# VHH binders against a4qp31r305to451, part 13

Target 1, 147 residues: a4qp31r305to451
Amino acid sequence: PPGSRLVLMSQVCKQTLAKDSEKLNDVNIKLHRCSEAFIYLLSPLWSVTLDKCRNSTLVLGPVRTSVHIQSCENVRVVCVAGRLTIGGSFNCTIHSLTPTRPLLLPGNASLTLGPFHTQYPTLEDHMASAGLAVVPNLWNQPLLFGV
Short names: E, the ipSAE of ESMFold2; O, the ipSAE of OpenDDE; V2, 0.75 times the mean of E and O plus 0.25 times the DockQ between their complexes.

## First folded at step 4 (VHH)

Design s60 (framework vhh_8emy_2)
Fold by ESMFold2-Fast, scan of step 4:
Parts: structure tokens; sequence; C-alpha cells
Structure s60 (fold): chain B 147 residues (1-147), chain A 126 residues (1-126)
């Protein structure tokens, strides 16, 4: 069923990785310990988790459920997602389009937020495929957990 | 080089309408999301609206939703902001921009919007 497959991408280092395959449609992505990388995953995705990545840029196709960023440093993420959470991260930049308020978990420092700004030919078709075609953008209204 | 030129501002009464324009050059306009940003005297810059490269997707700040409409004409490389039911609180210099960022550091924040034009002044006053 959609949303049941997981693709693990560990230790993507010092490279540019670009994928736009239909095989990534409705897939869960986990990126772990990637460094000095530029990663483009331009398909409608189910979920994305970024864990312990550093000095990297991640550009995502629309993510139906959630993008979770944990324990990252000097990372830039560009995404359209149902939910966005970020915790334990330093000097990260997130450009997002989310119908829910970004949730800032404990442990972050020097976070930069901005509205989604990336275009590619099939973007709006992928937004529709991910159930995100007609939603507001609350990127500028983050919630601070526990405050 | 990237150039953005805003126009259409002016002095109007509360409840009036204005249409702002932004002429773009030096890049493939249709390949970029575009944004309107405003800055009132003594205030920090505030994000107003965004539009996708095709024009098929639009977003608005809660303060202007239902009153403002963003649109674009890619053949003429022009971005528009239709402002209806203007309020004194809408008085600001309006900029078109390709990028907008807010950095949070403890209890402070800073705003950066690169690749922006020189702005057009909107004053809403009786």
Amino acid sequence: as target 1 above (147 residues)
Amino acid sequence: QVQLQESGGGLVQPGSSLRLSCAASGFTFSSYWMHWVRQAPGKGPEWVSSISGSGGYTNYATSVKGRFSISRDNPSKTLYLQMNSLRPEDSAVYYCARDYEVTFSGSTYTVKFDYRGQGTQVTVSS
C-alpha cells in the first residue's frame, strides 16, 4: 500500500544525488548521516526523515505526511509537506509550504525559515498527488514546543 | 543580472484598491516562485504573498488573506499584487522578491530578502 515502503539513504557524502523516479512515489525516505551533499528527490513522497546530516542541501518533492529534521547542522531543506518538525538542530534553513504550523522541538539554535521557493516542471501535479494542492502556507507561524 | 522594478503605489483612502506591478529581467521568470514583501516605517519586513512559477499556486499572509490577490504574466515577465479593502495598517514600501528568510536567534530575529527590487510606496490615509 502507499506509504509502506522505506528507502534508506545513509552516508551520502561529497556528492550530488538527483532522483525523480516514479519508484519514489509515496515512499518513506530516511536520510542518515549525509554530509557535504546536494540531494534532490523530486517525486511525491510519503514522509522524509533527516537525521544527523550536516553541510548539505535537500530539495524535496511534495511530502504527503511529514518532514522531520533531527540533530542536523548547516543543512538547507526545501519542501512542501503536511507537517514539519525540527529538533536538536543548529544553523539550518528550511523553506517550506505547510498547511500546519512548523513545530520547533527542543535543542534548536540559529534556525532560518522561509516560504517555499523552488519550481520544477511537474511540481503542481506532484502537489496534487500528495494531497497538498489547495492548502494555506503557515511557514511563518512556527510553534515552539513547551513554550 | 537579476533586476526587479516595482510600480503602482500611491496615496489612497481606507477601503480603496491598488494594483502593484513588478517587472522582472535577467532570469527565466517562469522558473521561479515570486514573493511580495512589505516594510512599514519602524517595522521589520513582512512576507505578504507567494506565487508558483506557473501561477497555479498562491499563498498569503493571514493579515491580507481575502483582500489581496497575487498573479503573474509570464510572457511579459510581470508580477502583480491586487490590493482591495486597503487599511491604514497596509501602509508600507512593497517589494517583489525571489527569496525571503527569517533567522531566529534566541529571542531575536533578523530578516533577509535577496534579489529584491527598490520598492514602491503605498500610503493608506484619510
Scores: ipSAE 0.687, ipTM 0.842, lowest interface PAE 1.1, mean pLDDT 90

Design s61 (framework vhh_8emy_2)
Fold by ESMFold2-Fast, scan of step 4:
Structure s61 (fold): chain B 147 residues (1-147), chain A 126 residues (1-126)
Amino acid sequence: as target 1 above (147 residues)
Amino acid sequence: QVQLQESGGGLVQPGSSLRLSCAASGFTFSSYWMHWVRQAPGKGPEWVSTISGSGGLTNYATSVKGRFSISRDNPSKTLYLQMNSLRPEDSAVYYCARTYEVTFSGSTYTVKFDYRGQGTQVTVSS
């Protein structure tokens, strides 16, 4: 069933990883301790979690449910997502398109936000597949949680 | 070299309409998402609208939704902003930009563009 598979990408380091396979359609992605990497996952995804990643750039295809960024440093994320949450992170940049207000959890510092700006040939088809084709963008209305 | 040039601003009365244009050169225009950003006197820059490279997707700030319409003509490399039902609060310099981001550092913020035009002034007053 869609959204049942998990792909773990751990310790992707000092490399460029690009995937656009239909095998990633509706998959949950967890990226853990990746560093000095450029990661392109250009498929409609179910969810994405970034944990303890550093000095990296992530460009994601549309993410149906959520993108969660935790304990990251010097990371750039470009995403279309149903929900965006970021916690415990420093000097990170997120360019997003999300119909919900970005949720800023405790522990963040020096965050940069911007509207989604990335183009690839099948992007709009993937947005439709993820249920995100005709939605408002609330990237500029973050909600601070807890303080 | 990348160049963006806005035009179409002016002085209009509340309730009026105005169309802004942005002529782009020096890059493959259709491959880039484009943005309109405005800056009112004494205030920081505010995001207004975004359009995808194909023109098929558009996003708007809550304050302009239903009144403004962003569009583009890729053959002529031109970005447009149709502004209807203008209000005094819409008075600002309007910029077109290829990217836009805001950095939050405590109580301050810093705005960055990779490329933007020189801006076109819109003044809405009686």
Scores: ipSAE 0.689, ipTM 0.843, lowest interface PAE 1.3, mean pLDDT 91

Design s62 (framework vhh_8emy_2)
Fold by ESMFold2-Fast, scan of step 4:
Structure s62 (fold): chain B 147 residues (1-147), chain A 126 residues (1-126)
Amino acid sequence: as target 1 above (147 residues)
Amino acid sequence: QVQLQESGGGLVQPGSSLRLSCAASGFTFSNYWMHWVRQAPGKGPEWVSAISGSGGFTNYATSVKGRFSISRDNPSKTLYLQMNSLRPEDSAVYYCARDYEVTLSGSTYTVKFDYRGQGTQVTVSS
């Protein structure tokens, strides 16, 4: 069933990784301890978790349910997601399109937010596949919790 | 190198419409998302709308959704903002920009964007 598979990408280091395969459709992605990497996952995804990643750039296809960023440093994330949560992170930049308010959990410092600005040929089809084609963008209305 | 020039502002009554234009030069226009940003006197810049390089994707701030429409004409390198049902709170200088970011430090929001034009004034009053 959609949303039941997990793809773990652990310790992707000093490289560029680009994937746009239908094999990633509706999967859960976990990126763990990636560093000095440029990662492009240009498929409609179910969920994405970023944990302990550093000095990296991530460009994601539309994420149906959530993007969760935890304990990251000097990371740039570009995403369309149903929900966005960020905790324990320093000097990160997130460009997003989300119909819900980004949730800022405890432990963040020096976060930079911007609207989603990436384009690729199948983006519109992937947004429809993820249920995100015709939604408002609340990227500039973050909600702070646990101050 | 990069230049952006806005036009189309003016003084109008509440409920009126205006169409703003932005002429771009010095870069491959169709390769970039473009943004409209506004700034009222004594206030910080507020992001209004964005459009993808192909024009196939648009985003709007909640305050203008359903009233404003962003579009572009890549052959003429021009960005547009169609503003309908204008309200007094829409009064501001409107800028087009190639990029836009907000930095958060505690409760402080700092807006940063590169390459914006001189702006065009929109005043909505009776």
Scores: ipSAE 0.156, ipTM 0.554, lowest interface PAE 5.2, mean pLDDT 85

Design s63 (framework vhh_8emy_2)
Fold by ESMFold2-Fast, scan of step 4:
Order: sequence, then structure tokens, then C-alpha cells
Structure s63 (fold): chain B 147 residues (1-147), chain A 126 residues (1-126)
Amino acid sequence: as target 1 above (147 residues)
Amino acid sequence: QVQLQESGGGLVQPGSSLRLSCAASGFTFSSYWMHWVRQAPGKGPEWVSSISGSGGITTYATSVKGRFSISRDNPSKTLYLQMNSLRPEDSAVYYCARDYEVYFSGSTYTVKFDYRGQGTQVTVSS
């Protein structure tokens, strides 16, 4: 069933991971304590959570429901997502395409936002698969919460 | 080496249409998302629209949605912005860019974007 599986990626350190497998279709991804890594997950995903990642770059295929970034430092995230939230994070950059306003939770400092800008051959097909093919982009209208 | 050159601006009345062009060179145009950015006198740059490398995905600022259309011709390495139903608040210098970022420091922000052209002036007045 779509959206029922969880893939945990913990302590990916000092390496480049690139995955475009159909086995990642509609799965939930949790990345935990990854550092000095370049991670490319180019599949239509259900949800993505980044927790305590540092000095890393993440390029995600379209994420149907949400991307949540928590307690990260010096991280760059590039994503198409239904929702985007970020909290407790420092010096992070997010390039996004999201039909909802990015939610900036308490504890962030030195955030950079930009519009989605990555290109790969199956991007449009993956956006359709994730239900995000024709949506507005509200990346530039963040909502600050608890500030 | 990267060059971007805008054209097509002018002075028009409210309700008019204009089509802007941006000629690109020095990079593999079809591999990059492209953006239109505008800047009115005394204001910071404002993101207007983005288009994917293939042209299949387009996004727009809420202020221009339904009025502006972004497109591209990859063989000629040209980016376009079709502007319909122009309003006085659309008056600005329009730039094309390969990248656009906004740095947030509390409630203030600083814009960074990559462009090589001088922009094209659009003035909407009666």
C-alpha cells in the first residue's frame, strides 16, 4: 500500500548516495545524523524527514505529503513537496516547489530559501505520480510560527 | 562566460500586453531551470516566474498568476515572458536569471541571483 513503508537512512557520512529505484516509490524516508554527504533520492516519495543532519546536500524527487527538517546545520535541501516545515535549524538552504506556505518553526537561524531548480529526466512523471504536477509555488511566502 | 540578455520592455498603458525575451549563451540552456525576476525603484528584487529545463513545469508568483506566461525555446536558447493585463504595479526592470535565493535574518531578507544582463524596463502608466 502506498505511503505505508519507512526507509531509514542513518549516519550516511562522507559519501555520495544516488538512488532512483522504483522501490522508493511512495515510501516514507527518514534521514538521521547524516554528515558531509550528498544524497540524491530521485523517486516520487511519500514523506521525508531530516533529523540532526549536518554539512550535507539532499536532492529529493517529488514528495507527496511533507518534508520536515529538524535540528539540522549547514544543510541544503532541494525538493518538490506538498508541505515544508523547518525547525531548530541553522544556516540551511531550501530550494522548493510547494503549493503551501513553508512553515518556519521556532529555533531557526540564517535560513536561505529559493525556488526549485533541479532537472532530471523523469521529474515530470514523478511530479504527476506524487500529485504535484500542476500546483502553485509558494516557496517565497514563508509563515513564521512562534517568533 | 555565461551571458543573459533581456529585451522587449517599453512604456504601455494599463491593460496592455508585452512579451519579454532573454537570449542565453555560454551554458547548456536546456539543462537549467530559468527564472524571471523584477525590481521596482527603491525595492528589492522580486521573483516572478520559473520554468523547468524541458519547459514542462512552470510556476508563478501569486501577484502575476493568470496574467503572465513563461515559456522557452531551447533550440534558440531563448526564454520568454508573456505579460497580459498589465498593471501599474508591474512597472519594474525585468531580469532573467539561472538562480535566485533569499536569505532571511529575522524579519529582514537579502536577495542573491545570477544574471549577466542589464534587464529590460517595463513601465505601465496611463
Scores: ipSAE 0.654, ipTM 0.835, lowest interface PAE 1.4, mean pLDDT 89

Design s7 (framework vhh_8emy_2; at its last look DockQ between E and O 0.01; V2 from the best seeds 0.00; counts 0 for: pae E 7.1 > 2, placed apart)
Fold by ESMFold2, look of step 5:
Structure s7 (fold): chain B 147 residues (1-147), chain A 126 residues (1-126)
Amino acid sequence: as target 1 above (147 residues)
Amino acid sequence: QVQLQESGGGLVQPGSSLRLSCAASGFTFSSYWMHWVRQAPGKGPEWVSSISGSGGSTYYATSVKGRFSISRDNPSKTLYLQMNSLRPEDSAVYYCARTYEVTISGSTYTVKFDYRGQGTQVTVSS
């Protein structure tokens, strides 16, 4: 069943990982304590959590529900997602396509938000599978915590 | 005009405690979330803690949770950070901040804390 499985990728260090397997379709992904890594997960995903990662780049296929970025440092994320939440993170860059306003929780410093800029052959099919459209894109309309 | 003045830093041994203060003026202090942010040499700014305008909600970075306590006294327009069990990695200039600084470009949208004070130096040296 969609969204019923969790794949934990912990302590991925100094690696490039690229996955486009249909076995990742509709899976919840948690990336934990990854460092100096390049991670490409080019499948339609259910949810993604990036926790305590540093000096890494993550490129995701479309995420049906949410991408959560928490307690990260020097991380670049490229994603299409239903919702985007960032907290406790420093010197991170997020390029996104999302129909909801990104939520910036407490603890962020030196974040950069930009529009989604990535292409790969099956992207449109994966977006359709995840129920995501190219418009609207609200990447530049974050909701800020602490006002 | 908005003014923030940090104080209470110093040179201490590991395991010591310090209490930082931030005197605020030029705005309705009780209406704003307030924050502590620190910057160590060779590193960018790091968020430490936040507190709601009423003082009813507090949040902490994982690295300081359980050791630091944020508080405020709205009548005196003062923000505090109680720092216990200090470690060498806590060494930094500490700033208080009121709001995020936000910069937008056609390809980039930057969010930063708004600092107005000189900061206060905390040095934890064995």
Scores: ipSAE 0.015, ipTM 0.448, lowest interface PAE 7.1, mean pLDDT 84
Fold by OpenDDE, look of step 5:
Structure s7 (fold): chain B 147 residues (1-147), chain A 126 residues (1-126)
Amino acid sequence: as target 1 above (147 residues)
Amino acid sequence: QVQLQESGGGLVQPGSSLRLSCAASGFTFSSYWMHWVRQAPGKGPEWVSSISGSGGSTYYATSVKGRFSISRDNPSKTLYLQMNSLRPEDSAVYYCARTYEVTISGSTYTVKFDYRGQGTQVTVSS
């Protein structure tokens, strides 16, 4: 069922990954210790977690539930997501469309937020599929936790 | 391509009202906070007002609070500034601007604009 699968991408280094497969639909994605990577996952996803990634760019299709960024450095994330959480991250930039206030957990430094600005041909369909087609964008209304 | 075009400026008397418009194109308008900024001759840019993507949140400079009202129509991709009780000190070129990024460092927020229009002149004089 949707949200039951987990795809772990660990130690993706110095490469570009681009996927738009239906196999990614409603899958949980975990990116672990990726570095110097350009990752494009242009499908409706269930959840995405970035853990200990560095010097990387991540462009995501709509994420139905949450995007969680933890312990990342110099990472750029572009995403539409139901929820956005960021903790322990340094010099990261997140361009998002999120109907909930981003949650900034402790340990962040030099965090940049921006609105979602990316387009690809099937984005609107994917947003609809993810239940995020017509929602407010609260990208610049973060909740600071432990600051 | 991103475009912003201001209109509605003019010469008016003190105490009068004026409504500015900003036509946006080339981007997902509703996804962006939009802003009005003004610049008078010999002075630096002055922030006037901001509105969230959905329009649910509005903010105003103290100098215009209670007199100006920012609004937006997302279907038509238009930003508005209703200016009431105009004063000579409101005279300036008025620009609409789009937020590109907000950098957060501790309790400090830095807003970066990436686009603005050519502006519309507002002159308040008796």
Scores: ipSAE 0.167, ipTM 0.616, lowest interface PAE 1.1, mean pLDDT 91
Fold by ESMFold2-Fast, scan of step 4:
Structure s7 (fold): chain B 147 residues (1-147), chain A 126 residues (1-126)
Amino acid sequence: as target 1 above (147 residues)
Amino acid sequence: QVQLQESGGGLVQPGSSLRLSCAASGFTFSSYWMHWVRQAPGKGPEWVSSISGSGGSTYYATSVKGRFSISRDNPSKTLYLQMNSLRPEDSAVYYCARTYEVTISGSTYTVKFDYRGQGTQVTVSS
């Protein structure tokens, strides 16, 4: 069923990884300990988790449910997502399009936020496929969560 | 050389309409999302609206939704902002930008652009 597969990308280091395959449609992505990398996943995705990544740039196709960023440093993420959460992270930049308020969990420092800004040929078709075609963008209304 | 040049600002009464333009040059305009950002005296910059490269998707700050309309003409490399039902709180310098970033560090907020125009002043008063 959609949303049942997990693709784990661990230790992607000092490289550029670009994927736009239909095989990534509606899959869960986990990126773990990637460093010095440029990662482009230009497909409609189910969820994305980014954990302990450093000095990297991620450009994601629309993510139906959530993008979660945890314990990252010097990372840039460009995403369209149903939900965005970020915790334990330092000097990270997130350009987003989300119909929900970004959740800033404990442990962050020096976060940069901005509106989504990336165009690719099938972007709007992928937004429709992820259920995100006609939604507002609340990127500028982050909510501090927890103590 | 990337350049953005705003125009169309002025002094208008509450309830009036105004149309802003931004002429772009030095890059492939249709390949970039574009944004309108405003800054009132004594206040930080505020995001107003975004438009996709194709013009097919548009987004608005809650404060302007239903009153403002963003559009673009890719052949002429021009971005527009149609402002209806203007209110005194819409008074600001309006900038067009290719990207817009707000850095949160403690209690301070710092704004950065990759490219921003010089702005056009909009004043809404009696």
Scores: ipSAE 0.804, ipTM 0.897, lowest interface PAE 0.8, mean pLDDT 92
ESMFold2 (binder alone), look of step 5: mean pLDDT 81; pTM 0.805

Design s8 (framework vhh_8emy_2)
Fold by ESMFold2-Fast, scan of step 4:
Structure s8 (fold): chain B 147 residues (1-147), chain A 126 residues (1-126)
Amino acid sequence: as target 1 above (147 residues)
Amino acid sequence: QVQLQESGGGLVQPGSSLRLSCAASGFTFSSYWMHWVRQAPGKGPEWVSSISGSGGSTLYATSVKGRFSISRDNPSKTLYLQMNSLRPEDSAVYYCARTYEVTISGSTYTVKFDYRGQGTQVTVSS
C-alpha cells in the first residue's frame, strides 16, 4: 500500500545523487548522516526525514505528509510538503511550499526560510499525486514550540 | 548575469488597477519559480505572490488573494502582476525576485535576495 515502504539513505558522502524513479513514488525516505552531498529525489514521496546531515543540499519532489529535519548543520532543503518540522538544527535553509505553518522545535539556530523555487518537467503532476496541487503556502508563518 | 527589470508602477486612487511587468534575462526563465515581493516605508519586505516555472501553480499572500493575479509568458521571459481593487495599504515598492529568504537568528529577522530587480513604486492615495 502507498506509504508502507522505507528507503534509507545513510552516509551519502561527497557525491551527487539524483533519482526520479517511479520506484520512489509514495515511499518514506530517511536520510541519515549524509555529508557534502547534493541529493535530488524528484518523485512524489510519502514522507522525508533528515537526521544528522551536514553540508548538504536536498531537492525533494512533493512530500504528501511531512518533511522532518533533525540535528542538521549547514543543510539546504527545497520541498513541497504537507507539514514541515525542524529541530536541533544550525545554519539551515528551507525553501518550502506548505499548506500548514512550519513548526520550529527546540534547539535551532540561524534558520533561513523561503518560498519553494524549483521547477522540473513533472512537478505539477507530482504535486497532484501528493494531494498538494491546490493549496496555500504558509512558509512565512512559522510556529515556535518549546522555546 | 541574471537581470530582472520591473515596470508598470505609478500613482493611482483607491479602487484602481495596475499591471506590473518584470523582464528577465541571463537564465533559463521557465526553469524557475518567480516571486513578487513588496516593501512599504518603515516595514520589512513582504512576500506577495509566487508562480511555478510552467505557470501551472500560483500562490498568494492572504492580504492580496482575490485581488491580485500573477502570470508569466515564458517565450518573452516576462513576469506579470495584475493588481485590482488597490487599497492604500498596497502602497510599496514592488520587486520581482528569483529567490527570497528570511533568516531568523534569535529575535532578528534578516531578508535577502539572491537575484532581485530594482523595483517599481506603487502609490495608492486619494
Scores: ipSAE 0.502, ipTM 0.780, lowest interface PAE 1.9, mean pLDDT 89

Design s9 (framework vhh_8emy_2)
Fold by ESMFold2-Fast, scan of step 4:
Structure s9 (fold): chain B 147 residues (1-147), chain A 126 residues (1-126)
Amino acid sequence: as target 1 above (147 residues)
Amino acid sequence: QVQLQESGGGLVQPGSSLRLSCAASGFTFSSYWMHWVRQAPGKGPEWVSSISGSGGSTIYATSVKGRFSISRDNPSKTLYLQMNSLRPEDSAVYYCARTYEVTISGSTYTVKFDYRGQGTQVTVSS
């Protein structure tokens, strides 16, 4: 069933990783302790979690449900996602397209938010596959947890 | 050098329509998302709408959804904003931008543009 598989990418370090396989369609991705990496996952994804990643750039295909960024430092994320949550992170830049307000959890410092402005050949087909092709973008209206 | 030149603003009555244009040069226009941003007197910049490089994806701020339509003509390197059912609260200087970013530090928001044009004034008044 879609959304039942998990792909774990752990300790991707000092490398460029690019994947555009249909094997990533509708999978859950967890990136854990990646550092000094450039990671391109150009498929329609179910969910993405970044945990304890640093000094890295991530470019994601459309993510149907959520992108969660936790305990990251000096990370750049470019994504289209149903939801975006960021917690415990420092000096991160997120360029996003999301129909819901980004949720800023406790512990963040020095976050830069901007609209999604990256392209690749099959992007619009993947956005349609994820249900995100015709949605408003609330990237500039974040919610601060606890206020 | 990247150049963006807006036009099409003016003074109109509530309920009227205007079409704004942005002429772009100095970069591969079709490779970039483009944005419309506005700034009302005494307020910070507000993002209005964005369009993908191919024109196949468009996004709108909640305040303009259903009233405004963004489009582009890549051969002529021109971005458009069709504004219908204009309201007094739409009064602002409208800017064409290649990028728009907000930096958040606590409750402080710092807005910056990679590139933006000179702006075109829209005034909606009785």
Scores: ipSAE 0.054, ipTM 0.496, lowest interface PAE 5.0, mean pLDDT 85

## First folded at step 5 (VHH; framework vhh_8emy_2)

Design g1 (at its last look DockQ between E and O 0.02; V2 from the best seeds 0.00; counts 0 for: pae E 12.0 > 2, placed apart)
Fold by OpenDDE, look of step 5:
Structure g1 (fold): chain B 147 residues (1-147), chain A 126 residues (1-126)
Amino acid sequence: as target 1 above (147 residues)
Amino acid sequence: QVQLQESGGGLVQPGSSLRLSCAASGFTFSSYWMHWVRQAPGKGPEWVSSISGSGGSTYYATSVKGRFSISRDNPSKTLYLQMNSLRPEDSAVYYCARTYEVTFQGSTYTVKFDYRGQGTQVTVSS
């Protein structure tokens, strides 16, 4: 069922990875220790976790539940997501459309938030699929904890 | 192409009202916080008001609070500023601007605008 699968992408380094496969639909994505990578996952996803990624750019299809960024450095994330959580991250930039206030956990420094500004041909359909087609955007109303 | 075009400025007497409009195009209007800023001759830019993408949150500079009202119509991609009880010190060129980024350093933050219109002149004089 949706949200039951996990796709682990570990140690994607010095490469561009682009996927828009139906196989990614409503899966949980974990990106672990990616570095110097450009990753495009242009499908409706269930959840996304970035853990210890560095010097990378992530462009994501709509994420139905949450995008979690943890212990990342010099990472740019572009996403539509139900929830956004960021902790322990340095010099990261997140461009998002999120109907909930982003949660900024302890340990962040030099964090930049911006609105979602990316387009691709099937984005609207993907947003609808993810239940995020018509929602408010609270990208700049974070809840700060431990700062 | 992102475009912002202000209108509605003019010469008015103190105590009067004026309504500014900003027509937006070239981007998903509802996805962005929008802002009014103003600049008077010899002075730096001054933030006036902000409104969230959905319109659910509004903010005002102390100097205009209670007199100005920001609003938006997302279907028509238009930003508004209702200015009541105008004062001579409100005289300035008024710009609408789009938020590009908010950078957080601890508990403080800075706002970066990526687009601004050409502005509309508001002159309040007896």
Scores: ipSAE 0.022, ipTM 0.413, lowest interface PAE 3.9, mean pLDDT 90
Fold by ESMFold2, look of step 5:
Structure g1 (fold): chain B 147 residues (1-147), chain A 126 residues (1-126)
Amino acid sequence: as target 1 above (147 residues)
Amino acid sequence: QVQLQESGGGLVQPGSSLRLSCAASGFTFSSYWMHWVRQAPGKGPEWVSSISGSGGSTYYATSVKGRFSISRDNPSKTLYLQMNSLRPEDSAVYYCARTYEVTFQGSTYTVKFDYRGQGTQVTVSS
């Protein structure tokens, strides 16, 4: 069933990792302690958590439920997501398309939000699969909870 | 030159009250959300409370709701935390911190946070 699988990608370092496999469709992804990496996951995903990643760039296909970014440093994320939550993160840039207001938890510093700017051939099909549309985009209307 | 100075900590008994202060200077105090965070021995920082620049919106961690009250006095550039019904679990060094309004720069929206000061120790005896 969709959303029942978890893929842990731990300590992906000093490499470019690109996946667009149907095996990742509707999977929960956790990226843990990745560094100096370029990671492209171009499939419709169920959820994504970035935890303790640094000096990395992540480009995600549409994420049905949530992208949670925590304890990251000098990370760039490009995503389409149902929800976006960021906490405890420093010098990070997030370009997003999201129909809900991004939630900024405590502990962030030097956090930049921008509009989604990525295109790839199957993007529209992946967005439909994830139940996401190009409007509304609330990237610039965060809720500042304790920040 | 941004400065934040915490004060008002001390050693108290369980059930006591204590009022923390944070004196701010070097910025337009009323333009910033202000926060209290605490750090207990052996633990990472824990967010406690936040207040909007105007003072009109306040937020609390679940562990302190109903016992703590955040406030500010914008003319005197002072942030407060009234702590009632103190428990041993509230023992920590307490810090004040600011966030400031972000600007839309070209096509991006930037939020910045400043955690400053040396903190004030609160110890609630067992």
Scores: ipSAE 0.005, ipTM 0.197, lowest interface PAE 12.0, mean pLDDT 81
ESMFold2 (binder alone), look of step 5: mean pLDDT 82; pTM 0.805

